VHH binders against q9y6x5. Designs and how they scored, part 198

Target 1, 379 residues: q9y6x5
Amino acid sequence: LPPKLLLVSFDGFRADYLKNYEFPHLQNFIKEGVLVEHVKNVFITKTFPNHYSIVTGLYEESHGIVANSMYDAVTKKHFSDSNDKDPFWWNEAVPIWVTNQLQENRSSAAAMWPGTDVPIHDTISSYFMNYNSSVSFEERLNNITMWLNNSNPPVTFATLYWEEPDASGHKYGPEDKENMSRVLKKIDDLIGDLVQRLKMLGLWENLNVIITSDHGMTQCSQDRLINLDSCIDHSYYTLIDLSPVAAILPKINRTEVYNKLKNCSPHMNVYLKEDIPNRFYYQHNDRIQPIILVADEGWTIVLNESSQKLGDHGYDNSLPSMHPFLAAHGPAFHKGYKHSTINIVDIYPMMCHILGLKPHPNNGTFGHTKCLLVDQWCI
Below, E stands for the ipSAE of ESMFold2; O stands for the ipSAE of OpenDDE; V2 stands for 0.75 times the mean of E and O plus 0.25 times the DockQ between their complexes.

## First folded at step 8 (VHH)

Design D3 (framework vhh_8dlx_2; at its last look DockQ between E and O 0.02; V2 from the best seeds 0.00; counts 0 for: pae O 8.1 > 2, placed apart)
Fold by OpenDDE, look of step 8:
Structure D3 (fold): chain B 379 residues (1-379), chain A 125 residues (1-125)
Amino acid sequence: as target 1 above (379 residues)
Amino acid sequence: EVQLVESGGGVVQPGRSLRLSCAASGFTFDDYWMHWVRQAPGKGLEWIGNIYHSGSTFYNPSLKSLVTISRDDSTNTLYLQMNSLRAEDTAIYYCARGYTVYFRSGEYQTKFDYWGKGTLVTVSS
C-alpha cells in the first residue's frame, strides 16, 4: 500500500502542557509511537507563519507568510485572518499537499489547515473545507477520514486543524489552572475520538499520524503593557501588526520614527529591518516592514486601549513557552521513543521522506528526525 | 535524579516570621507547578499553595493571608514566606512537584510525583 500521512494541528498547544497534565489518550498514542518534547518554531511564533513552515520546511522570510497580518507596499494589498485567500501571499513557496497531489495516482485532503483553501501555483487540494470556526472537530474528522478511506485517486496526504487550546489560552491565560485543565481534557478526548475513528475504519495500522502544534502560549497581564502612543504620535506611522511583534511602516523619516521608539520601553527591542537578529531568519522579504518591535515575554504592545487577552504568542522563538510538541504514530515511526528537540522546519523533509516525495529546497534537516523513523539509522 | 530539599525550619516564637526554601534538582524546574504542603502532628496533609514559573500562584484560602509563595528559576529554588506564626502552624513542611490527572468521569485532580523530606517548624513560646 502507498504510504499515507495525516498531519493534525492543535493550535497553541504549549509543549510543557505534557509535563504538567495527564493526557490518557495522547499518552497512549505516544506510548505506541514517538514524541518530540520540544519543537523550536519560527519567528514570528504565530499561526499562519508556523503552519506554512511545517508544510514547506522554510523560514518565514523564504515562504513569504511573515505574519498573521501583512502589507505589501507595491501592490497595496493586505493579508489578515479575514483576507487570506489571495494566492499572491502563498505563491512564494510550494506546500507539501501541492507536491503530493501533482504525483501520479495521489490526492490531498485538508480540513481547515491554513492555506489549503487557496489555489497555490494554480493547484488546490482535491478535497478541502473552507475555513469555518463553527464547524465541529467531529465533522472535520469525519470528512478527513472519509476521504482517506474512499477517495480515487487515493488520498495519501491529509491535514486536520483545530483552534484549541489557542483560543482558550488567549481567553484564560496558560496559568489558569482550572480552566486550562478543562480545555486540555477536551483536547485529549478529541485525540481519543481520532484514534477510535481510525481503528473503526481499519486505518490505524497503516496510516502515519502526526499530532503537533504551531506555537505555545505565555501569560499576559494588564500590569505588563507597552503603550506606543506614549512614545510616538500615530500620525507618524502605519501599524501593520501590533503585538507582541509590531510591524511599523513609517510615514515620516524612518530614523526619526526609530529614535522615538528605541527607548519606549525597557521590555521591548526595536530593530531596523537590516538589524534584525540573524537567528530569526526574518529579514530577507519585502513584506517585512522597515521597523520591527519585539516585546519581552509576557509583555503586550498596545495603543490607547487595554488588552483583553490573558495569554498570547508570537514572541521570541527561543522561549520555551512558545514551543509546541510533536507526537507521531504509524508504520514509519518507532514505538516508545522520545526525542528532546527538533526545529519546526525539520518536519517537512521528514514528511516528504515518509510519502516518497522529492522535497523542494528547504531549511529543514532530515538528520534531525532520523531517530524517529524505523527505516533510518540512528546512533 | 529528581531531588527536592527543604530548609529553613526550626523553633520560632509566636508572632514571628519564617522563610522556608526548597532546592530542586534533576529536572527542568521552570516547567512544573511547585507546591507547599504541611502536616501537623496527628493531622493529615494540608495543601498550602502552588506557583508556576510565570509567577502565578494559588493558595489555600485558610492560609492566604499568612503565606507568600515565590520562586527563583535561576537557582531552582522555591520559597515559602510565613508571617505572624501561631502554635497551630507547627508542622513538617514539604515541597512537592505537581501535575494534573484526568479521569474518565471528566474530573481532574492535582497529584504530586516528587516530595522533599520536609523541614520541621515548631512555634512555641
Scores: ipSAE 0.014, ipTM 0.274, lowest interface PAE 8.1, mean pLDDT 94
Fold by ESMFold2, look of step 8:
Formats: structure tokens, sequence, C-alpha cells
Structure D3 (fold): chain B 379 residues (1-379), chain A 125 residues (1-125)
């Protein structure tokens, strides 16, 4: 019988939350499966880019979702969280649910994973929910389990997305132990409910489940602001994205805009596109703007406008605060194994292996995840 | 019923200080970000700043050196201290209760669901 996989994301789940807070249900999940303590995500460390990197195995420059806010100068198109359904943005790659459901006798299901409500290459997830943040975790889980049990052709790959702890991390900041412990306890209870429901429906023993996240969270404050309006007139550029990586489209000579910005703050790096560090793999796409500004950890780029951000992400992907974790359980995975780190792009070829799919060309390395899998020699 | 009542407005000379108050009732004051917003004659709303129960504050960068926001949760009262007042600070000053609409992109919008009637501050010699 074909193997099945459920991919779950809790947005903004910083890797060290697992060490610094109590998770009895998640720890039981890990005890019976595997843990990767740190997943090195892609730069920019934002929601849309990293969720698409998980399911394509590609760096942002290759899959085209280069930020949460984008502008394409050729087509004059804009991308945002509220304007994310144009296939134009997503068509530079083929996500795993498309590859999966094009196989004979297979379907894919989705509860709000970014991109799953978009017809990518004229193919939308076989079963999906349109994004709506008001839909409870229980309803998302009910739909996913219904589709896993009752679909023809059968659902072999399913995704489930939840907005926490990202929303609360922004609201309180990760250093607010009282509020974050309450939030993280609620998430652990949801994981307990997930496992219990899978057991009660007879899915648990033969379903592979990955629980992961897209990025972490760092503390912000009023004392760590970079005011762009103090360095350059807003009229000299179009702002495509603001913080912590600003995307700058010059309205005047690019070199003059760069020169006005380069010494704006010692807590911000200013890059011409061709000078973006190679380790970011963030250069070779027209959607990456001519100038980017990269704030130091915990610093916020602002304008002379309102701001009340206590936690944020999107910083340099070498920062441990930006790294999520990965846990997995199921017949494909060892029990009680812990692994230190993988790259987030490595998740895609591992999932393709579990599902018996031929991966598209990608940036992941299957060898990095072999020790998680029972059918592989760990060398 | 939620009520926000500003007081302490009036006519002041340039260079002087003024303290505004906002009395809150009909909700759990501690649970909310509280905001000050002003509107000069013929102009749009200008956000001044906010404060949360934790003491966390944010200010409009243009006004940061001129204002201080505080709150007293035992009396359900929000305060705005303004210093070195200028003629351009003439406005109606509003107290507002805020809530945040979160987007999964990490972007959020602050919305104001309840407003006071405002208190007029006139800076004139």
Amino acid sequence: as target 1 above (379 residues)
Amino acid sequence: EVQLVESGGGVVQPGRSLRLSCAASGFTFDDYWMHWVRQAPGKGLEWIGNIYHSGSTFYNPSLKSLVTISRDDSTNTLYLQMNSLRAEDTAIYYCARGYTVYFRSGEYQTKFDYWGKGTLVTVSS
C-alpha cells in the first residue's frame, strides 16, 4: 500500500522553545520518533519563502517566492499576504503536492499551507481549504483526517498549517516568558489532540507525520529602531518590503540611493544586489530588488509612521534565533533518534523518498536526512 | 459599555507642558494596548504613541522626544505628558483602545475599536 505523509507547520516555532518550555505531548511524539534540533532555513527567514522552500527543496532565488511582499517590474504585479493567489508568483517551481497528485491513483490534501489554494501549473491541491485564519485547528485537522481516510483516489500527501506561535511571538516577543509559556502550552495541547485523533481514527501506525516550522523569532524594542526617513527622502525610492530586510527600488540613480543608505546605521547592512553574500543564495531572481537593507538581529527598520513590534523574524539565516526544529514519527522514521541539524531544503528530497516520488531538480541533499530513516544506511 | 473620556485640554502658551488624562471604563483595561491620537484642524489623524500593561511603549518617531505616555492600571487611567508645546501641537487629542489584526506574513494592522470624544489643546500666545 502506498505510504502516506502528513506535513504540519506551526508558524514561527523557534527551535530553542523546545528546550526552554515544557511540551509533554510533543516530547512524547519525539520520543517515539525523531528530532532535528535546528533546521537552517533560507534567507529571507519569512513565512512564504520558507514554506515554499520546504515543499520544493529550492532556495528562494530558484522558486521565486523571494519575500512576503514582492514587486515584479516587468508585469507590474504586486504580491502580499492578502494578494497571494496569482499563479504567476508560484509557477517558477513545482511543489510536492502537485508532483504527488499527478501520480496514478494519488491525491493531495491541504489545510492552509501557503500556496495550496493556488492553481500552480494549472494544478491545485486535490482537496484544500482556502486560507482563512478564523478556521480553528480542530476544523483544519478534521478536514485533513477526513480526506486521509475517505478519498478516492486516496490522499497520500497532506499538509496542515497553523499560525501560532508566530502571531503571539510578534505580539509579545519571545522573551515574554509568561505569555509565551501560555501560548506554547496551547500549541502542545493541539499536538496532543493531533496524535490522539490520528490514533482514534486508525491512522497513527501507518501515517508518517512531520511537525516542523518555517522560522524562529527574535526580541524587538523601541530602543532598536533604524529610521530610514532620517537617512533618505522617501521620494527617492519605492519601498517593496520594510523590515528586517528592506527591499528598495530606486527612483533615482541607484548609486546615489546606495550612498545615502550605506552609512545610515551601524546596525544595518546595505547590499547592492550583486554584492549580496553568496551564502544567502539570494541574488538570481528579477524579484529581488536592486538594493536590500538587512537589519542586525532585534533591530527594526521603520519610517516616520506607527510601529509596535515586540518580536520579529526575517533576519540572517545563520542566526540560531531564526531556526525552527523538525520532529517526525511514522513507519519511515527511527524511534528515539536525535539529529543536530539539516537545511530546510533537505526536507523536500526526504519527503519525496518517503512517498516514492521522483524529486524535481532541487537544492536539498538526501544524505543529510538519511539517518532519520529506517530504510537507509546511516553513513 | 466601553467608555473613554479625555480631560486636561485647554489653552496653553508655547513652551509650556500639559498632561492629558483618559479615564477608561466598561472593559478590562489591563488587557489592551492604549493609544493617543491627535487631529489638527483640517488635517488627518496623527498617531502619537501607545502603551501596554507591561509598560512597553511605542511612539511616533517624529514626536518621541516631546511626549511621554503612561498608564495607571489601578485607576484605569491613561496619561499623555507633552512638553515644550508649539503652535503646531494645537489639535484634538483622542484616547483610543487598540487591537491588532494579524496576518501570517508577520505584518499586522492596528485597529481602534473605541475612541474618546477628544479634548482640545490650543497652543497660543
Scores: ipSAE 0.041, ipTM 0.528, lowest interface PAE 5.8, mean pLDDT 91
ESMFold2 (binder alone), look of step 8: mean pLDDT 81; pTM 0.795

Design D4 (framework vhh_8dlx_2; at its last look DockQ between E and O 0.66; V2 from the best seeds 0.00; counts 0 for: pae E 3.3 > 2)
Fold by ESMFold2, look of step 8:
Structure D4 (fold): chain B 379 residues (1-379), chain A 125 residues (1-125)
Amino acid sequence: as target 1 above (379 residues)
Amino acid sequence: EVQLVESGGGVVQPGRSLRLSCAASGFTFDDYAMHWVRQAPGKGLEWIGNIYESGSTFYNPSLKSLVTISRDDSTNTLYLQMNSLRAEDTAIYYCARGYTVYFRSGEYQTKFDYWGKGTLVTVSS
């Protein structure tokens, strides 16, 4: 029986939510499987880039989805959440569902994982849902389980994406215990529903399930704003992305724009592209703009406006507040094992191993995840 | 039926303060962000600010030193405190109910689904 894998993301699930809130269903999932307590994600710590890093094993500079808002100067194309379907943006890498379904006797299914409704390299997920945030978790799960049980050729790789706790994290902030407790309890109930559905359909014992996330969330405040309009006139640049990593395309001499910004706030780092720290792996792509501004944790870059977000993400990927977790269960995984940390790019080669796929060149290290797997010697 | 009723308007002298109220009914007030918007004679609508369910407030930057928004969830009442009033603050002041949609990109949109009838404030010396 070919190995099967379901990859689930709950967007914006900060790693330390696991210890600061109660998750009876997720804890039962972990108890019978594995936990990675902290996953070090990629810079910038935004949704589209990190979801694509999970399924490609690549840094953002290498897969080309470098932010949630992008501009390509040669083609004059813009990328955004509402304008994300042009394959141009996605074609710098090959995500795992494409590799999977090109194998003999295999299909892929997707419920709204970023990119799965796009024909990447002229290949779209064999079964998919067009992105629509109004579709319930239950409907997404029903489609995924239907496809896992009833498809020919069989679905061997499936993805499931959910917008919470990210949306509520933005609205309330991660430190709002009352509201976030309610939100996270609802997510734990969804995990319980997921496991119960898989058991009822006879999938649970032979399906590998990964539950993870793309990033965390940090608390923001109206007391922590960086107003770009106080430092530089709009006419000197085009703003490609704003906060917390601003992408600045100069209209005037780049050094003049840099000089106007470099002392704008002690709570913001200003980088010329060539000066971006090497540890970010965020330099070698034309979609990365000539100047980026990186706000300190909890600071928000604005254009002489208030911000209506009490939580945000996108900050330096060394920050613990930006890190998600990973939990997994299934025949490929040990039971009751906890691991401290992996890199988010390590998930891809692990998934390829589980599915028997040859990974494309990537930045992940299979050795980092060997201790999670029953067929590997732990070193 | 959702209803929003503003009160507290009238004629005030420049430099004085004024407190407006908005009585809300027909919905669970605690669950909604509430907004103040004004319209000066012959001009378009100008957003003043809001207050979220949590009590967090956000203001139009051009007005933030002049106004304070508060809410009393026990009486379903929204307030606008205005200080150091000027002739240019003469306007009809509306309260509005809004909701915010947060997208996976981290962007948001605020939409207004109900408006009060407004209360006139005239700042005249």
Scores: ipSAE 0.246, ipTM 0.624, lowest interface PAE 3.4, mean pLDDT 92
Fold by OpenDDE, look of step 8:
Structure D4 (fold): chain B 379 residues (1-379), chain A 125 residues (1-125)
Amino acid sequence: as target 1 above (379 residues)
Amino acid sequence: EVQLVESGGGVVQPGRSLRLSCAASGFTFDDYAMHWVRQAPGKGLEWIGNIYESGSTFYNPSLKSLVTISRDDSTNTLYLQMNSLRAEDTAIYYCARGYTVYFRSGEYQTKFDYWGKGTLVTVSS
């Protein structure tokens, strides 16, 4: 049988949740598989960029999804949650489900993973669900497992996306032990449901399953706000993205805008595009705006409005609070092995290897995941 | 049937305090965020603030009046305490049940699915 892989994302699952809360189902999953304790994600540590990095192996500047909100000055197009289906935004890279589906006797399935309901390079997943937050995990799981079990040609790659614990993290803040305990218990139960469903269908032993996330969550506060309106007139720029990384499009001289912002707050770094630190790999794309503001951990950039978020993400990707985890189970993976860290872009070449796909040029390093795989040497 | 009934409105002199109540029924009160919204004569709706299930509160930063929102889950009652009332605080005050729509980006929208009929507060000398 051809190798099969299910990629599952629980949005905003901070890595250290595993240390601070109990996950009986997930721990059992890990015990029978592998765990990467920390995954260093890409800057900006936001949902769309990181999910696309997972499935392309590329940094943001290369795959072109540089934020959750984008603007292209040439075409004057906008990208956002409500406007994410234009192939224009996605076509700078080839995601793994497209590569997989173009192979003989293979198909791909997706339940609400970013980009999966868009024809990329004129190819859309054979099976997919349009994004709808109202659809239950159970329904998503049922569709995915049905497709994995009954499709022709067979589904060999599938992806499943869930919005928690991100939504709750924003609402309650990651330091709310009472509420987050409840939320994370539900997540663990969903993992239990996933495993049980796979066992019931006879898929468990032959299916490779990766459970991961795109980013973590940091605690925010109304006492840690950076008000841009205190520093610069709103008429001098267009805001493309706001917090914790703001993308600024000047309407006047760039230098003047920069000078007004550079000392706005001691808790915010202001970069001209050409001065963005190299470690972010966030420079070589026209969709990155001329000025970028980066708030310190736990600080929120606002206008003359109050933020209702008690948790947020998108900060420096070197911060542990921004890091997700990766767990995996299946015939391709060892049992009972734990690894300290990988880069999020390393997941792509690993998945390609598992599926027997030739990877497109990418920024991942296959060597970083060799110790997770039974068919590789770990030295 | 979901019902929200505001009370406590009336005529009050400037500088005084007033507490409004909203009695909720027909749903599990402690599972929902509750909001206060007002509408002054000839003006649009203005969001005052909310209280989440957790008890966390958020307020409109543009409000100059001192407001405090609280809830009693044992009695299914929402409260709005207003202090130092001014003439410009004259409005119909509504309580509303809120729910949040989440997007994958982490952005969210607050929507209201049920409203009370409102209670009139008139601040005049």
Scores: ipSAE 0.362, ipTM 0.727, lowest interface PAE 1.3, mean pLDDT 94
Fold by ESMFold2-Fast, scan of step 10:
Structure D4 (fold): chain B 379 residues (1-379), chain A 125 residues (1-125)
Amino acid sequence: as target 1 above (379 residues)
Amino acid sequence: EVQLVESGGGVVQPGRSLRLSCAASGFTFDDYAMHWVRQAPGKGLEWIGNIYESGSTFYNPSLKSLVTISRDDSTNTLYLQMNSLRAEDTAIYYCARGYTVYFRSGEYQTKFDYWGKGTLVTVSS
């Protein structure tokens, strides 16, 4: 019987939501499983970068998905939501579903996890859904559970992605208790549906399930805007990504662009690529632009306009507001164990261990997740 | 049937204030963001601002100090308060229903599905 793992992501699920709202279904899941209270994600704290770090165990500079909008100066290619299926962007790493299919005679299944609808190293997930935000959580769950029960070779690794609470976090901001309470209650109900479906299909007792997220969310305001047009004229640079981490490609001398930006706002740090703090692990990739601007928590970089965002993410990964959590249940995991913090890159080698796969070289440390696992010693 | 009906326009002298109203019917008004948009003679549409269902307001930066948007959900009414009117503010003012979609990339897009017929504001002596 090969071990099986379902990896579930609720986009933008800030860790401290667990302390401020009621989650009866998630708390029942945790009671008989494990909880990691904070997951320290990678910089920048954005959707595509962190989802790829979870499944590769690599920092963004190593796996190549360095932002949600990217430019490669060597090939002149641009990455955006409209062309995210070009394998070029994803080929700097080997995600776990590719390893699962190539090392073992096993299948992978995917409901919309970033990268799963792309052939990476000429390998696409055995079963997958093309990304479509209009597809319900129930339809994604129905497909995943069908593939887990009715596949040969067996599906041993499955992923399930859901866009909330990220979309509502952007719209309302995390401090809107009334609206966020409604949104988070809906998510808890979806977790209840997930557990019930797995029990009804006889999968629950033998399946390892991880529920996690890519980042958190912080409160923004119309009173906390950095107008880049007040700092520098558009003729001096090409903008590759805007907020809260701006990626600047100079059209003139880099030092001149840097000097125009460096003292423009007290709420923004300006870095030449080689001066980006080492702790970010955000320097050694051609897709990282020559100048990077990093806004302070809750500040939005704009181009002479207002922002419709009351919440945002992408900020410094040391900020607790940017951290997701990790909860897990199944035969590989202890019951009723709480752990304080792991790094998001640690998830990959843990998952490889559970599945019996040899991990590709990665930035994670297996020792950080040992105490979660029944077949490991913590001392 | 969704209807948006603007009122309060007319001829007004420079330097004065004016409040426009938009009466909404045929939908649950407090579930939607509402927008004001104007069109000056011979020019394109200019977005003035919006108000979310939560009451949060967002304005065109060029107009922020001159206008205030508010709503009364008990009467299904949207308001635009304009101060220190100038000849350049002469335009047809439209009420529009909109919603904002947030993509997983962090980008957003505002979509409009219903518009009023507009009310003319003429700023002249």
Scores: ipSAE 0.368, ipTM 0.663, lowest interface PAE 2.5, mean pLDDT 92
ESMFold2 (binder alone), look of step 8: mean pLDDT 82; pTM 0.798

## First folded at step 10 (VHH)

Design E1 (framework vhh_8dlx_2)
Fold by ESMFold2-Fast, scan of step 10:
Structure E1 (fold): chain B 379 residues (1-379), chain A 125 residues (1-125)
Amino acid sequence: as target 1 above (379 residues)
Amino acid sequence: EVQLVESGGGVVQPGRSLRLSCAASGFTFDDYAMHWVRQAPGKGLEWIGNIYHSGSKFYNPSLKSLVTISRDDSTNTLYLQMNSLRAEDTAIYYCARSKITYKYGDWKESYFDYWGKGTLVTVSS
């Protein structure tokens, strides 16, 4: 039977939730599979950048999806809606579904993973769903399992995206234990439904399943706001992205804009593009603006207004609150193995190995994930 | 069917307080920011303030000391408390909603898509 992989993302699933809440279905999944306790994501710790890093193995400066809102200084194009379908934004990398379709006589299927509804290098996912938050997890799962069983050439790589617990994390904040407990229990029940559906359809024993996320969540407050209008007049810059990482395009001299911003708040760091810390791997791309502002954990950058968010992400990727986890089960994976940490860019070369694909050049290190795999020596 | 119904208006004497209510139905109330807007005779629309499900509030700076906005998501009701009423506060008071949408990790607020029919407040002796 050809190797098959289902990659599932629960947006905003902070690794720390596994220690603070009960997940009976997820724990049963892990008991017969593997758990990576922390995944160090890429900076900026946002949905689009990290979802694209998972499927390309590249840092943002290399794959080109550098934020959820972007401006390209060379072409003067704006990516201002997170559902932008212009291939221009996605063409700086080759995601795994494209690799899967181009190297082998195989199909890919997608339930709303970012980028899967876009033709990238003239190749679109064989089967896909456009993003619609009203579509239930069960409908997404039904389509994915139908495509896994009823496609020619066969679907060997499938993705499933679900927006919780991120939406509720923003609405309630991760410290709201009552609301987050309800949300996380519902997610655990969905994981139970996923496993039951795969077993019912005879897929479970021969399918590799990865459950992961793109980032975590941290508590915000109306008492922790940085009012950018108090720092600088609107006539000096164009705002490309606001919070918690602001992308500033100067309308006047860059040095003048930098000087107005650099000492405005003790709760944000102001970087000229060339001074962005090397550890972020967030510098060498035309879509990264001349000045970025990085808010401290839990602080929100605003324009003379209150924030509707009680939780947020996008902060420094060294923060444990920004880290997701990875759990996996299937014929490629050991049973009952726990690993402490991998980089999010390491997922792509591991997935290529499982599927028998030659990975495109990437920033991942296969050695970091080899202990998870039954066909590898763990040294 | 989306409905916003204001109540609590009427004739009130200068210097007194008044509380307006807006009853919402036909939608998920906690997915929306709620606003109060007024229109005095012969004047344009004046935004009073808003409140998010989180409890975060923003007020028109010229009105901030005179009003308090609150909401009860369990009863789908928006409130406007007005203190020290003056003749210039005579107006039709509207409640309106703006949608807070979630899309791939981004919270976005749309402009007003539904308004109530308004409730008249007359401040006179």
Scores: ipSAE 0.299, ipTM 0.636, lowest interface PAE 2.3, mean pLDDT 90

Design E10 (framework vhh_8dlx_2)
Fold by ESMFold2-Fast, scan of step 10:
Structure E10 (fold): chain B 379 residues (1-379), chain A 125 residues (1-125)
Amino acid sequence: as target 1 above (379 residues)
Amino acid sequence: EVQLVESGGGVVQPGRSLRLSCAASGFTFDDYAMHWVRQAPGKGLEWIGNIYHSGSKFYNPSLKSLVTISRDDSTNTLYLQMNSLRAEDTAIYYCARSKIYYKYGDWKESPFDYWGKGTLVTVSS
């Protein structure tokens, strides 16, 4: 039987939630599996970019999904959450489900992972669900487990995306212990449901399961706003993305726009594209705008208005608040092993190894995940 | 049919208080942030504040001490309480809505897609 892998994402699950809240079901999963305490994600620390980095092993400048809102200067196309189905945006990389379907006679299944409802290099996930936030976790799980058990060619790679705790993290902020404890308990119960369903269907002992996330969450406040309109007039630029990383397309001379912005706020860094720190790996793509503004942790960039967000992400990827975790269980993984840190781009080559796939060139390092795997020597 | 209907405007004397109402119909009120915006004669639009279904409220800092926004989701009504009215508060007051929705990592707030016709408040002796 070919190896099988289920990749589960709980959007916005900050790593230190594991230390501040009780997760009996997740802790039982980890006890018989592995835990990576911190996953260093890619910049910018947003949902679309990091979900695509997990499945391609590439930095955002390399895979082309550089933000949740994008403009391509060469083609003059715009990307948004309402206009995300054009393969043009996704075609700069080959995600693992495409490789899975093309290298061997295998199928892939997806419950709403970003990009799985788009034909990428003329290949769409064999089974998929269109995004609909109203569809329950149970319905997504039911479809995934049905496809894992009842497909020909066999489904060997499956993905499941869930919006929480990100939606509540934004709404309440991560410091709201009352609301966050309720949300996180619900997630732990869903993890319990997942494990129970896999056991009842006879999948649990032979399926590799990864539970991870794309980013964390930090507390925002109405006392921590950067009003861009106090710095520069709308007539000088087109705004491609706003907060906490603003993407600025100048309508006048770039240097003049930069000079109006560079000393606007002590809580925001302003970069010309070529001056973006090398450690971000966020320069070499036409979709990265000529000027990028990066707010300090917990600060929100606004246009002469308030912000309803009490929590946000997108900030510097060196911040622990932006880091998710990774937990895994299955025949490929050791039992009871804890690892400190990996890079989010390292997940892709590890998954390719588990599935027996030849990875496309990527920015991950297989050596970083070897200690998690039973068939590898990490010393 | 989406409708936002402001009421409660009129002529008031300086120093007095006034409460404006906005009656909403034709949509799910709970899915929207509700805003008050005003326009004084010969001036641009000035955002007064907004309120979310959660009860979270945000005000223009220049007006925060002078106004209170509230909503009653059982009657689909938005309110603006104004105190210590001044001649410079003379304006047309508009009710506006913005949709709150979640998709892939973010709560989105739409631009204002519907406005009421406005209600005139004249502060004079």
Scores: ipSAE 0.326, ipTM 0.683, lowest interface PAE 2.1, mean pLDDT 92

